# VH-VL binders against Non-structural maintenance of chromosomes element 1 (nse1): the designs that were tried, part 3

Target 1, 232 residues: Non-structural maintenance of chromosomes element 1 (nse1), of Schizosaccharomyces pombe (q53ek2)
Amino acid sequence: MEKERQDGLSDKHKFILQYIMCRTAGVDNEQVRELVQEQYGETATVEDVINELNNSLHNFDFKIKRVQDQLDGRLTLHFQNLSGDPVSQMATPYPPVQIELMRKIIEWIMKCDDYQYSLTTLQIQKLSRKEMGLAPSVIESHLHTFERDGWLRQREGIWTFTNHALAELDAYLHNEYESNLYECNACREIVIAGYVCDCGYCLHVYCCKHLAHVNCINCNTPWANATVIGRW

## First folded at step 4 (VH-VL)

Design q24 (from p06 with heavy chain S32E E58D; framework fv_patecibart)
Fold by ESMFold2-Fast, scan of step 4:
Structure q24 (fold): chain C 232 residues (1-232), chain A 126 residues (1-126), chain B 107 residues (1-107)
Amino acid sequence: as target 1 above (232 residues)
Amino acid sequence: QVTLKESGPTLVKPTQTLTLTCTFSGFSLSTEGVGVAWIRQPPGKALEWLAHIYWDDDKRYYPALKNRLTITKDTSKNQVVLTMTNMDPVDTATYYCAHKSYDYVWGSYRYTFDYWGQGTLVTVSS
Amino acid sequence: EIVLTQSPDFQSVTPKEKVTITCRASQSIGSSIHWYQQKPDQYPKLLIKYASESFSGVPSRFSGSGSGTDFTLTINSLEAEDAATYYCHQSSSLPLTFGQGTKVEIK
């Protein structure tokens, strides 16, 4: 791999990059592992290839980010644009009103009551009409577009960020909503599905399960008594 | 107007190699993001994806059949060719080629099979 | 591989009634689900792409919804010409897969 790296990005590197870029919902780490092993041999690792790609992508303000699902721990790889305003970049194809709606939805999710980090369809409709004067049909059309484009997911009328959106918005959310963010004490990523102890120690649902913690490691209070973050 | 048409033998003997050609019009495989796929359907059964090829010669195969399948393109002739070795009666199916269209959404290509050929029935029998 | 399970396998429906077909993925696929209509002895035709986007020329009675693992195709007021087998298809990861199909017949 080092020899091919020293010759610049190989066609094999470019192929893996294209494979990841073409999957807006993210690419399963196991699928990329199979691809890497098929192209570079069975001892090749995803981490080495991604690090090599990121060294080149950094020159263009792009990055491949590995994301761990906060509920089940599944690893996915996401192509991320680091340049400028992430909301404007992700919303470049959208009309100005739709970009404004995206910024508002991000704000409403982040400032949601009771640690929910999610909105009902009715909440979005009500807030969009109140703050932007948008008709219900226009709001519904824009929500379908955000879901189609992989920025929001919906289950039974409950809307929140996809893993892809969380990857892309990571820097933006830290810069704009630091006071509204929780960080997982185990993996250091933001939390929208997890638990926060009264002592402030916070874990993703998966990190809590994976580490087999019955009680908070910091204060020994049962996790059963912790505040639930998110809706799942 | 996008059109695709499959051509090849309608009868193949067991152990022989099947070669199918997809001839298309209304698009070019030199266009960034564009691809062509092969999908088959055994009589009365579900659709099964076999392989696809993209504008940049990127090729993908169904894993269980990978050692039997080869997909190639001739961009100048507007053709994609699928070759399948060691044919068996269970490979009897209608074989379709399909246009793999793209939408470019914020740094990523999204793909759908939007237009399909009429299909060609291939019977594998002694 | 991602397995797509459709429900029901078959339904016989009176004209003008609402038809609902579901597709469940064995793992999350975001919105990367597409719906195809296949009439007897014809090739499949795209109806809905990316869970909810209508393909050009598709009648408004067809709509799609869902995300993650649970997806629905709805035909609001079935017409005689809608007798067909409907397939869901995921484009989220390789290998690309299709559901087993749902056959819709007119009573």
Scores: ipSAE 0.000, ipTM 0.398, lowest interface PAE 20.7, mean pLDDT 84

Design q26 (from p06 with heavy chain H52L R60Y; framework fv_patecibart)
Fold by ESMFold2-Fast, scan of step 4:
Structure q26 (fold): chain C 232 residues (1-232), chain A 126 residues (1-126), chain B 107 residues (1-107)
Amino acid sequence: as target 1 above (232 residues)
Amino acid sequence: QVTLKESGPTLVKPTQTLTLTCTFSGFSLSTSGVGVAWIRQPPGKALEWLALIYWDDEKYYYPALKNRLTITKDTSKNQVVLTMTNMDPVDTATYYCAHKSYDYVWGSYRYTFDYWGQGTLVTVSS
Amino acid sequence: EIVLTQSPDFQSVTPKEKVTITCRASQSIGSSIHWYQQKPDQYPKLLIKYASESFSGVPSRFSGSGSGTDFTLTINSLEAEDAATYYCHQSSSLPLTFGQGTKVEIK
C-alpha cells in the first residue's frame, strides 16, 4: 500500500539530491536526466524526481529550482536555501566588507540605468571606491571570488547575475527591488535579458524566440521596436 | 467560451475532393501560440490526427497523407479549411476540428487540444 | 512514429469500483500525454493534460499519473455517466498519435 505511495526519500533520491547539492553553481538538466535514468530506468524523468525531492525538502526550507537560461533556454537545477537572508547565506565564508560589497553590487545591478541589469568592471571599481573606499586590488580580488563561487558572471568586462544567483536571490529581489524588476509575461520569471514592448509586455530573449514572435502578442507592435533589457 | 463547428458535404464519391470548414468563436488565430487541428475517427476505430495550422500560418500534416491534405486559414472570418484529395471508402469517418492552446509551466512550453467541434460524418461511397 | 498501446481494450465495472487504464508509449515522451473521454455519439472531451493535470470542470474522481513510457488514468469511484471510450494522446513528437482506446462499460 505504502509502496504505491512514498512520502519519504529513497536511497536513489538521496543520491540525486547529493549530486545536485555538491554543485554550488548549478547542474545541467541533461546531466541529471542521465543520472535519473541510470538510477530509475529509461522511463524516469527529472521533473518527477525533483518534485518528489521538493516535497521532502520543503519541510526543511530547502528547494531544488529549475532555471531556464534567458538567452539559449538551457535548463539547470539549483539547490536553494529558503531560510534567512539570502545575501548572508551566499556570503557566509566572506569577511563583513566582502558581504557588504556583494549587497552593493546587487543594488547597483538592480538600479542600473537604461534597462541594462549589468555593470562594467570600471563601473564596479568606481562605485566601490566612492561608496566603500576599497582599493582597486581588493575589488578585483573580491570580483574574482564572486565569479569563482558562481554568484556573478563576466563576459568582456560586463558583470551580471548567474542563473544560480537569480535562483537564490529570487525572493529577495522581489521583496527589496519590486519596482526595479521586469517579469517575463510568458514564464513569470525575472528578466535581465529580454525585450519590453511600449505596451509593457515583456519577454526573455529565449521566450520571444521560442514563441516565434515577430510582433508583440498583446499590442501587435513589431519586437524590432521594443526596448532591449540587459547586455549580452 | 470557445466553440468550434465543422461544415461540409456528408457524402463524397470515390476519387472526389473533400472540403471541410471549421468555424470558431471565443478565440482568434491572430493570437500568438494558438492553432487549429483536424482529427478524424472512422466508425468504431481510434482517433487519427490529420493536420495542424498555427497563428503564423505554419502547417503540419500526417506524413502518410501529406500529399492529399491542404490546411488553410482565414483569420478575419474565424475559419480553417481542410481539403483532402482522391477520397476512398477507407476515408469514411467523423472529422473533427480542435483548438490547440499552449501554456508555459516548469520551464517548458506545452500544447493541448482542449476544445473540440461536434464533428461531421463524411461517408465515401458510390 | 510513436505508437501508444492501451490496456485493457475493454472493461466492465460495477458502480463505485476503481478503474485503471494504462497507456504505453513505444519510446519516452516525458509527461506529454493527454487523456480524452468519448461517450457514445459524442465528441472527445479533454480530462487530463500533461499526464497529471486535470482540465477545467473535470470531476475529482479522474486522475492521471506516469512519465516516460508508462501512463495511467484512474477513475477512483466509477459513476454511471463515466461509461465511455478513453483515449490517450501524445504531443511530444510529430506525427501526433492516439492510443487505440479503452471502452469502459457498466455491469
Scores: ipSAE 0.000, ipTM 0.416, lowest interface PAE 18.3, mean pLDDT 84

Design q27 (from p06 with heavy chain Y54F, light chain L94Y; framework fv_patecibart)
Fold by ESMFold2-Fast, scan of step 4:
Formats: C-alpha cells, structure tokens, sequence
Structure q27 (fold): chain C 232 residues (1-232), chain A 126 residues (1-126), chain B 107 residues (1-107)
C-alpha cells in the first residue's frame, strides 16, 4: 500500500525520503548531501533530489522544506504535513492545557512590541501565571518539554522559535499574525533575526552578510544604524 | 586539533590592570556558533566563569565583575583578550581560556567548554 | 544565579569500587549540565556533556544521568588515574556556574 501512494519514486529516492522522515526535528543538509552522493554519485545535488521527492509528495499534501538559519545560513530539511491545523499537529502528544500554553507562547512572541520576537524565562513565568494560573513548576516542565521536542530554543534564558517550529508554523503565522511579521527583502522568508532600516528594507542577519552590503541598498543608510530584529 | 594557550603577567600589584591573551589554533571565531571563554580558579577553590565572546561578537560577563571586565577578539590573529581593572589580592587565581563548542540541535545551538588552555597563574601582591 | 551543590565534598575510595557524585541545581536546568575532571596542577577536562553524552576519548567507566535539578556522575570501577577533583557546570542561563567540586582520592 505504501508503494501505491508513492508511485513514480525510485528505491533510492524512497531511501532518502525515509531518512528525512525518521528525523522529526529536521536533518542537516550536509548529512543528506552525503547520502545523495553515495546513492547517485558525486555530481548529484540535494536540491534536485528534494525537488523530485516534492513532485510526488504534493499529491498527498506533504512537502520537504529547506530552511536557512537566519544567523549563519545553515540549511536543514524538514518533512511537513500541509493539511490541518499546524499548532494542533505540533502538539498532538500534549494535554489540552499544554497545547494552550504553546498557543499563548506563540502569541506572546509574535506580539512583542520591541522587535525582539523572544521572551525571557521570567516573562514566560509571569505571563503563564497571570493568564493561565499555572504553577511555576508546571511552567518549567512544559518549557523543558517544548525545548526537548524541538519547538522552542533558548540562548542563555532567551526563548524563541526553532527553525523546525518556524517551518511548521509558517502558514499559521502568515494567517494569524500577518501585521506582526517582517519579511526579508532578499529571500522573502519571515524575519525573527535581522535588521530593519528606517526606510522599511529588511534582511536576515545571514542575508545581510551574504549580500556583503554595508549600507541599505534602498536608502544608503549604514546597517550599523538599523533597528535590530530579534535577540541573538 | 584544538589548542589554546594563555599569556600575560604572572605578578600584578593591587589596583593595577591585568591583560591576558588567549592564542588558539584548530578553529576560527568566524565559524558560526563558536565562542571562547575565560574561567579562573583561586588556589584550592572552585572554578569561576568570568566572561565569554562568540563568533558574532556577542559578549557576556559575570555580573558582579562586569564593571571590571572587558573581552575582545581579533579573528585574524586567532586571539581573545581579557582585561580586568583594579586588581585585588582576592583575584589571585589560575586563569584559563576555553573553547566553547556547539552542537546544532532542533535549529538551536547547545554549548559546552570542550578544550581548555593550560592556565596561567596570576598572583596579586605588593 | 543558579547554585550547583555537589555531594560529597570528599571521597577516599578503594580501587575498583563504584563512585557516585551528585550535583543539585537550585532550579530546573533541563539537561544543561556538564562534568569536568581536574587532576592536581592540571587544567580541567570535559568528561560528560548534556547530562549523559560522553566526550570523545573518555573511558566507558564514566557515565552521567539525571534531568531537571538532580544529576549524577558515576565511575563504574575506579582506577588509580581517576584521582582528581570533579566539577559539575550548568549552561542553562547566565551567569554560568560551577559546583564547589568533589575530591576523589585512592585509599
């Protein structure tokens, strides 16, 4: 039955698909490159194989999404189910209260007025107690679970979305929080780590470095004077 | 192979400024996720983290010593420099620099001090 | 700041005996605990990272366990070369902190 659902894929393509699907929090592009070159030879590219896989997967509302890290440009691959509610799918194993905490944390991150798109541990504790009446130990347990399961990351107590969460939530964030989103002028993806010039031109940290422009191409103001998006 | 080596004065008088240099090889501070830290250990006492610096020039300092500490990097020379002002006999310690390695998991960086320099003993006395 | 409390402070142990060192955090740190070995007049060496992950080249007799606030380093069968002070270290939040150390001596 599984072969009928994926008609047209080679055994080599199915092996690579299975490898990606088994890594639920995403897989490093370089690991997949090694597999692709082992199966198809040294001239084969990850891009070509993923495009061929996606041609078959779109018939079933599945996709492999390639995500570029906003700080360093590191590429990861994420298997996605495009049908249904993304937050409910992410939180399938969680009790209802934990799912609601996840929805609240997403809202709090997105509605930051200070361009930070992040929360401190203390901010999460205060908001969760005030809005949901949760005990500190329960909040700590849920935060640990979200970090363990790959939905939130922290750097020294500053919490925000993982690349995996951004991949899963992309459509949801556009639908629910469009007015709170910045979009990179270079790659057209959501910005939670980057710079926005007073003229409105916006870039990810990595896209700014990659383009090697020291000044905004729209208004010629130095990027050193731009508003920082995110906390990293 | 990752190696780090501390250098600087071995004797400092009270109220003077200490400057220590960490020279390293086997990695670059231009590599995303990489950092270098300074940790000290007074004779017979526990390890105490002082400061670190990351590839993106983000800096962190121990809060109680923040006004006395400055950490800088020279990526082209493979060096990280720590400056500590107004030295006191209580600051007598072996000072280490350490490589802060990363694991990239779930699209986030996890950090560990994996390789350390040999340490340099700094004695503060008149 | 997160305080790490190790126990015991000191152990004198017969060779081949099992050694257990505990580290308790003043608040939850998930799995962001690391263990270091420091021999007299030497620099610290990483043994275990993220509670249970062995660092390269570390003998299999060393293992770590725990999550949240309670963590354990185990030396399954102590050898003479293991006489050292052992430190736990948290990387969950700033300021970064270390335990007070546990000194292990051979009888």
Amino acid sequence: as target 1 above (232 residues)
Amino acid sequence: QVTLKESGPTLVKPTQTLTLTCTFSGFSLSTSGVGVAWIRQPPGKALEWLAHIFWDDEKRYYPALKNRLTITKDTSKNQVVLTMTNMDPVDTATYYCAHKSYDYVWGSYRYTFDYWGQGTLVTVSS
Amino acid sequence: EIVLTQSPDFQSVTPKEKVTITCRASQSIGSSIHWYQQKPDQYPKLLIKYASESFSGVPSRFSGSGSGTDFTLTINSLEAEDAATYYCHQSSSYPLTFGQGTKVEIK
Scores: ipSAE 0.000, ipTM 0.467, lowest interface PAE 13.6, mean pLDDT 85

Design r01 (from c08 with heavy chain A106Y; framework fv_ciduvectamig_arm2)
Fold by ESMFold2-Fast, scan of step 4:
Structure r01 (fold): chain C 232 residues (1-232), chain A 126 residues (1-126), chain B 110 residues (1-110)
Amino acid sequence: as target 1 above (232 residues)
Amino acid sequence: QVQLQQSGPRLVRPSQTLSLTCAISGDSVSSNSVAWSWIRQSPSRGLEWLGRTYYRSKWYYDYAVSVKSRITVNPDTSRNQFTLQLNSVTPEDTALYYCARDQGIYAAGLYYFDYWGQGTLVTVSS
Amino acid sequence: QSALTQPASVSGSPGQSITISCTGTSSDVGGYNFVSWYQQHPDKAPKVLLYEVSNRPSGVSSRFSGSKSGNTASLTISGLQAEDQADYHCSSYTTSSTYVFGGGTKLTVL
């Protein structure tokens, strides 16, 4: 982009930006740290480079967002387009029926009334057949594409959002599904893997571990007694 | 380059409201990866964080317990600024006030102040 | 009164190393790796020196290093220079989603 060039971004900054942009499922913070140190030397930090990049990207409604994994706290960096409807943007390469399926899967995950914020393969197959009339092979193909492209993750037949999808959909989910959302009291991000205390205080799995408290800081009730959010 | 420019009255009477503005350039007050904080400094209390505002998918506010009943931190997206309002001031509120960009991004393991305003000395006196 | 405990003053000569401690509780310094250090010259705003215990922003000399053990974080300045004469402040994020600061340490380079 001409804006980045005119703002005096170095070729090294452009390399880091391109590295992140090409990895649509996100980039491990440690990998970017290695690249930053290779390009700028040992005293350079990821935070400084990303802040410099974001200052240039902001005027074009682009941003590099840092995401902390809700289970293990691993940091990843994600290139985001902040303009327009996120579901349409993430699904731009997809046929209309596949975009509709993505919107439906988001709805089904968010309206899960068992705190799981996930769907089994069988649930997706049943709901897609019932609500959209899709053949099983078509559903399976679309699910593999969503997994390949980094929007959904699957483990043992259980599907939920990736960190990349959560980053991209954050504003959309708050606007459309606010009554279905839990927010972490420590970091104010959406919770799909965590605990909610009877008092309403809510933490990601990692945030709960990071606080190093056995009991809820708000009401002193043991976290062992809290309602589990998500299936990991 | 990010710059924070402070403005507001330097003299406030006891019981009145202290109001300061921080104008932002080089970043957006609604940037969802940073927060915007007010910090004051006095000889008797040292540096004291007062509160912050930040946009994730909606506006959030965090305030220090010592001022929570009297303080409001307000973002203004149209003017790209944020303000401090401190009600019912006393001579104890006499301090050098700073606005600061707060890298309070839990996801990135960052909780520090990377850019500071020039500071505004506010005297609370009759 | 400050929430984090720092020595009021420290002194050293050019070329020496000094260490400034910052002691809190398990709800701040001990609970997170979110300790930052700020250098403040007379009549100037504080400037970030270290964040996340030991990370240096670009432009900060490698002579400045940070560490943490339990509830105590430490700033070490090696190869002292006259320009290092300043006040040094530590800060930490807390379990209440707030920030606390230390009382500040005046470094004199003699």
Scores: ipSAE 0.027, ipTM 0.600, lowest interface PAE 8.2, mean pLDDT 85

Design r03 (from c08 with heavy chain G109W; framework fv_ciduvectamig_arm2)
Fold by ESMFold2-Fast, scan of step 4:
Order: structure tokens, then sequence, then C-alpha cells
Structure r03 (fold): chain C 232 residues (1-232), chain A 126 residues (1-126), chain B 110 residues (1-110)
């Protein structure tokens, strides 16, 4: 650690911040690692630089969050605005009806039956028509926009949050949907793809795989018997 | 950037409450990416992690099994500090007490203490 | 006893390499990269040397390296210098969301 690094942000820190801020869907941790090592030398770490940036950004209600993909463990960095309503921040370019649809989709995902934390295209179409009176073509257009803008992901007609959306909505989801949330016991992040043991011990798919325990560490029950969270 | 400053009484009588404060500068006690831990050190037991607090939508608390019945870690957002309260102390609680910033709620497996307070030697004797 | 096992002491001469072991269980050291190492000089707070087994914070010399095999993590210090004389502590996060420490190792540079 250099003295300038402790006293404030260097020009090199500002360069890395700009690099991350310009990439609205997130940045691969490995890309940032290369930049950090180029700017600060081989012993420099992404974690130290991000911590130093966040110490400064905190005063302005901004943050860089590192997100681990719940299935494959891929790391991405996301610039967040912590001010105001997160759903409004995500949906700033959208008309009011589209913002309302986003709020409802978040609710429907969070309150989904059987720990699924996802919706089929058919479910979204039916709920949107029933609760908002939207035409099918309007719903399809809005879904396409949410996918394009990086808020929702879709695989074979199954929709859920992107890693970017989870980063942006983290505080909102804890505030509004605490009773609907699972937290990973290994990494303390929200679980929408993972396993929960009958004892309540919960892990992301990736965390469970990487710890490589056959049985739950808390109660010794096989993970094969755990409840699956999410659809993936 | 981050500094932790400890304060509190250095002599505590058996059966009383040990109380220490850790004042934070350069970060927020309610930062949602870090936790705030208390760790003590004695010749007989070495370093012992005691507990931590951190904020998400609400305050969370994790405590070591050995002290769980006697310990409270309390955040104070108005003063940007957190405190250790350890009830019913015995001579075995005599130790050097540290507060520390705890990376152990980060998504990326960052389980370490990066900034430490100066330490407070607390003696429990009659 | 401490939860993690370290040798009480190690010694070496300037320019040599030494290794300090830290042995735990599959729920801590043997888990995914939960290990950190701290250097402590007399009358000072511990300072982080390594985290996630082998990652160095900015400003930590490349002479310090870490590895792990099964339930044993190792800190290696190459090119020993007089200022390396200190206590070294390993720590691990656990699958129960707690931290454990080793007993500490006193390094004497002869």
Amino acid sequence: as target 1 above (232 residues)
Amino acid sequence: QVQLQQSGPRLVRPSQTLSLTCAISGDSVSSNSVAWSWIRQSPSRGLEWLGRTYYRSKWYYDYAVSVKSRITVNPDTSRNQFTLQLNSVTPEDTALYYCARDQGIAAAWLYYFDYWGQGTLVTVSS
Amino acid sequence: QSALTQPASVSGSPGQSITISCTGTSSDVGGYNFVSWYQQHPDKAPKVLLYEVSNRPSGVSSRFSGSKSGNTASLTISGLQAEDQADYHCSSYTTSSTYVFGGGTKLTVL
C-alpha cells in the first residue's frame, strides 16, 4: 500500500472506475484484473482497488459490486447508484406503464411458487394481461426491452434476473421481499439458483459445487435430498 | 483511507460487563459490502474471533459459539461506530481486543480482515 | 487448543526459505479458498499478508506466497530478511459463517 492510495484516489484508480462505469451490463473481473496489474504491477489485486474505490464512492451513494454467477462462478463488476428507488433507477428511460410492469415482474419472480424465482413467457403474458390489461404484443415488446437492457435473462422461455439486476436490486429485494429471500451461507448473497437443506442451510449451485460437500455441513443430510431453488 | 480507533475501560471486575467502542473513519458502519468484527488475543488462546455485525436491509449479527450467550455487537450509524459488550466477564476474558473490517460478506470469497484498530488491553481482575 | 494447528515456532537464516503450515478440517481450511495469513510484530496489530490462500494485498512482497493441499494451507517466505521476524497467524472462514484462527507461529531470523 502506497501513501497516496491511503490518502485518496489516484489517477490510476479513476481510470479503472471509468472503465467499469462505461460498461452498463457489468465487466468481467478478469478484464479488470489485467488492467489493475498493468496500472499497479503484478502484486496488485482487483479486490484492493475496488475496496479503495468504494471507500471514496460511498460518500456519494455509489458503489462497485463484485457479483459471482450463481451457476458457474464467473465474476463480474457492476457500478451501482444507491440513491433513491432502485426500480426507478433501472427503469429511468421507460414509460410509466413499462416501469409498473417491471415492478410487477419483480414481485411475481419473488413470490413464485415452489422456490422457482422465475417465470415462463406464458406466465408473464397471463399475469400482465390479467393485472394490467396489456395487449400480448405490448408485453412481448417490453420483455424484449428488459432482456436487451440487461435486466432480465431468458432461456427456453424461462425468465429471471440477470446478475446486473440482482446487483442493482439487492437492497430493494432485502427491504421489500425479506420473507421471500434465501441467503447463501457461504457467500451471504441472495440465492435464486441453489439448494436449501431441510435444516435451512442454503448454498448457490456454484458454492455447493466448489465446497464439494456430499452432505450438508450443518446437519449431515445429503445434498441430493435438498430443495432446488430456481430453474436453470 | 480506512481507520479504526478503539476506546473503552481497560480494567473490568469479574461478573461486570466489558464494553469497547470502535470509531470508523473512511467507511460507513452501514456499508452493505463489509462486516465489522471483534477479535481478541491472549497468550493462552491466541487470536479468537468473537463476532461481527453488518447491514443489508436490516442489521445482522454472527457470534462465536464460545461467547454467544454473553456477547452483543452493536452498530451506531449516527456516530459511525460499533461496540462490543461482553457480559459476566471472568479472568479468562483478559485479552488484547481488536476491532477489524471484515470482507467476509463479499460475493467473491473475500474472507479476511483488512483494517484493524490499535488494540485495547482489557484486564479482568478484582 | 486453537481450532487450526500451526507449529509454535520456526527459524531460518537470512536468504533462506521457510514454510509455516496451517491444518484444519474440510469445513474451514479444506473448504474453498477460505484461508488468510497475518503478520504481527511486537506491540502491533496483525497485518494481512495473504487472503484466499495465495492472493497478496497491494504492497505485500512477492517473497510471501501461499498454497493449500487438502486440509493444510502453507505460507512460504523466500529470501528471509531480518524484518520478517514476527508472529504469523493463519485464519479461515468456515462453512458455518464464522472465523477460526491458528495458534500462531513465532518466526526467528537467526
Scores: ipSAE 0.077, ipTM 0.635, lowest interface PAE 6.6, mean pLDDT 86

Design r04 (from c08 with heavy chain A108D G109W; framework fv_ciduvectamig_arm2)
Fold by ESMFold2-Fast, scan of step 4:
Structure r04 (fold): chain C 232 residues (1-232), chain A 126 residues (1-126), chain B 110 residues (1-110)
Amino acid sequence: as target 1 above (232 residues)
Amino acid sequence: QVQLQQSGPRLVRPSQTLSLTCAISGDSVSSNSVAWSWIRQSPSRGLEWLGRTYYRSKWYYDYAVSVKSRITVNPDTSRNQFTLQLNSVTPEDTALYYCARDQGIAADWLYYFDYWGQGTLVTVSS
Amino acid sequence: QSALTQPASVSGSPGQSITISCTGTSSDVGGYNFVSWYQQHPDKAPKVLLYEVSNRPSGVSSRFSGSKSGNTASLTISGLQAEDQADYHCSSYTTSSTYVFGGGTKLTVL
């Protein structure tokens, strides 16, 4: 009856919340499931606990969002601030010039004409020097800070958004870059790694694999012929 | 625990609009991991899914082909509820109407209804 | 009309096993592993028994199991008990991003 008639958060709920809030890059759903079962018993579910937490958090414009990785489908949980400017919230400890660099990196990623939704280190260096007059060492320092804090990820010199950044920026990206966005027709989340069919039907890499369809379900054209979104 | 509480008129005249409300407790109508569905049940057609709404970065709506021209599902974040409006009703719309939480268009991809409202019998008659 | 085909009724005695079938097409049951089963007692809302063909929600007895072969999904109830007497409904997600239901099966426990 505790879950149905609760008029506040238990210490166990607060422990789960603190665990999630302290992980700036998000936390694996499986790790939280283990923690939930430890605190509430084997039959307790992550979904029920997160829903109870979100009921309380919503009063303060906060939320825990579940994110599905666009390549492998791994589920992660992310603490999200729904109030104010998302870029400023993400960059709250940063100097003004570093916040401006983050805004420009978001713009450059979003306006990739080749469906890439990513930038090389050299592209970031060139654009930052040209548009902001920043020294290479300063740019490199800021990029490592963004990676450290979980806002950007880099593989082989290719930079794009983390799942945590996509969660935090979701409303901002829809507001500012709607014409540059693809949305998955299956899960309705932003696509930065996926396929878009000539008919306009779009899926994340994982959503396409999970549905086990070789052909587009809208027009029956093979996914092998679709335009690839992202570099991954 | 999630609870869904239904309310609305139980008698509607032919050609008028059927309107029902589902109040949500224990979850948010704007939760990004679930959708909110309307399902009806009649002896002649059994269970029939009508439509759903869900929030991801904007509101989305999916509707069954049989009712698409007459149906609207509306979320209300301020009251944490969602409504069904079915226009131009006929006696064929007489049914027991349920709201339900739909587990999945994101995250786990499960596509099932885990919590149901108590049901509202709506009779369409003169 | 119900989109998915179920037998109208099945019966069994306590302790026996019964199976209820749910047959669709390649655009619903055959196309996805998104088949769910619901139990409905008289004058009550349906309650989920299984989702994703064979997964049980917390609190559902292990006596309930599910399987799928081609376009047919099956619900099996082992160790049949008097309280299992109810209507059973199958559902599936479709290629049109909608849901369809079976006609329901009335289970009588003798």
Scores: ipSAE 0.054, ipTM 0.617, lowest interface PAE 6.7, mean pLDDT 86

Design r05 (from c08 with heavy chain Q103E A106R; framework fv_ciduvectamig_arm2)
Fold by ESMFold2-Fast, scan of step 4:
Structure r05 (fold): chain C 232 residues (1-232), chain A 126 residues (1-126), chain B 110 residues (1-110)
Amino acid sequence: as target 1 above (232 residues)
Amino acid sequence: QVQLQQSGPRLVRPSQTLSLTCAISGDSVSSNSVAWSWIRQSPSRGLEWLGRTYYRSKWYYDYAVSVKSRITVNPDTSRNQFTLQLNSVTPEDTALYYCARDEGIRAAGLYYFDYWGQGTLVTVSS
Amino acid sequence: QSALTQPASVSGSPGQSITISCTGTSSDVGGYNFVSWYQQHPDKAPKVLLYEVSNRPSGVSSRFSGSKSGNTASLTISGLQAEDQADYHCSSYTTSSTYVFGGGTKLTVL
């Protein structure tokens, strides 16, 4: 609405918050828009309601982050816990060995050769066996859990972060892997699917498409000649 | 409601530094879904965007080419405010100065100013 | 010497429609769908009216609509009312990750 709810949250705000919190893999912005318009009327916006929620959530080290898919631009909303170690918080229900595996997978993805920001199933199996002594069946079980819980995605045996994981890990990745990161020049988010020009100008796949420029707007080199970031 | 309250000297001598502060309520200066901008308005140039700061996992700064060599936009998380410093001012820097919240850093497709401060007229004169 | 070109003034009568243009280049208006419009009453700060060419913030009347063709964005106000008398400013994001504004248009409601 026009005014922030600085003295507390309405029942309508709490309903929207609960809806988002219960969807651990994220919730479609369009679905939340329908709920917001149902609760507050046709002129109400997701942006206003989320900002009002975040003003209250900030007091508890929580927030709702809007994430744009790097390939298709679809918007999703993600509830985040900003307190403590992000990997441990993210993996709270997991035993210590599984948490350690998650930390190592994050490292292996971030330090991947040739801008790939992804691992094959064979690479994960080999590295987990070598560095942790885990049996193949245990590794496979943990990977299925990470996929089911929305932390990793897999396509044709190629594993990388979900949008939810990128949201949760954003601060962690900047703190631990700054030298391994690319940022989109259009939206300033981390790039794991995109293009980087030789001049250093970098865009997500979707941001490149959205801007609709055939050539890099910084140096005028064709995007067809840019280095591809990620495997997707 | 988000409110932006401006303060600072209204008279600055040529060659000195212009300094203004924008105090934020109803939002956090380190909120990662927005940016915080300075915009000025004069009869000769109309509205002119000067620069912005915003927090992701680290602080970022963007500045207009025309002022880039003279401008600094500084956040202060402890007081929930941000400041404009403009060095080596001339009479051409005389303008109404506004701070504003900028929807420019999340999801490519925003890039507008949704809340503005009340404005501060700064005169550059000896 | 504003980066974006707007007419200095426009006028209309109550109930009529008027259109204000905002012309830039392929590096700003033509390059992105990040055009915004602001309404400014005398001695007041500007207030956002439209963003992303045609989106309205909550509380903005459906009488205000926006469009873009090539390097020119347009604001249309239908069903003119006395309170619409104000200055209107367009703005666009640029290839340099900056913003530019138009010169402003004074709307007179006769």
Scores: ipSAE 0.047, ipTM 0.602, lowest interface PAE 7.7, mean pLDDT 85

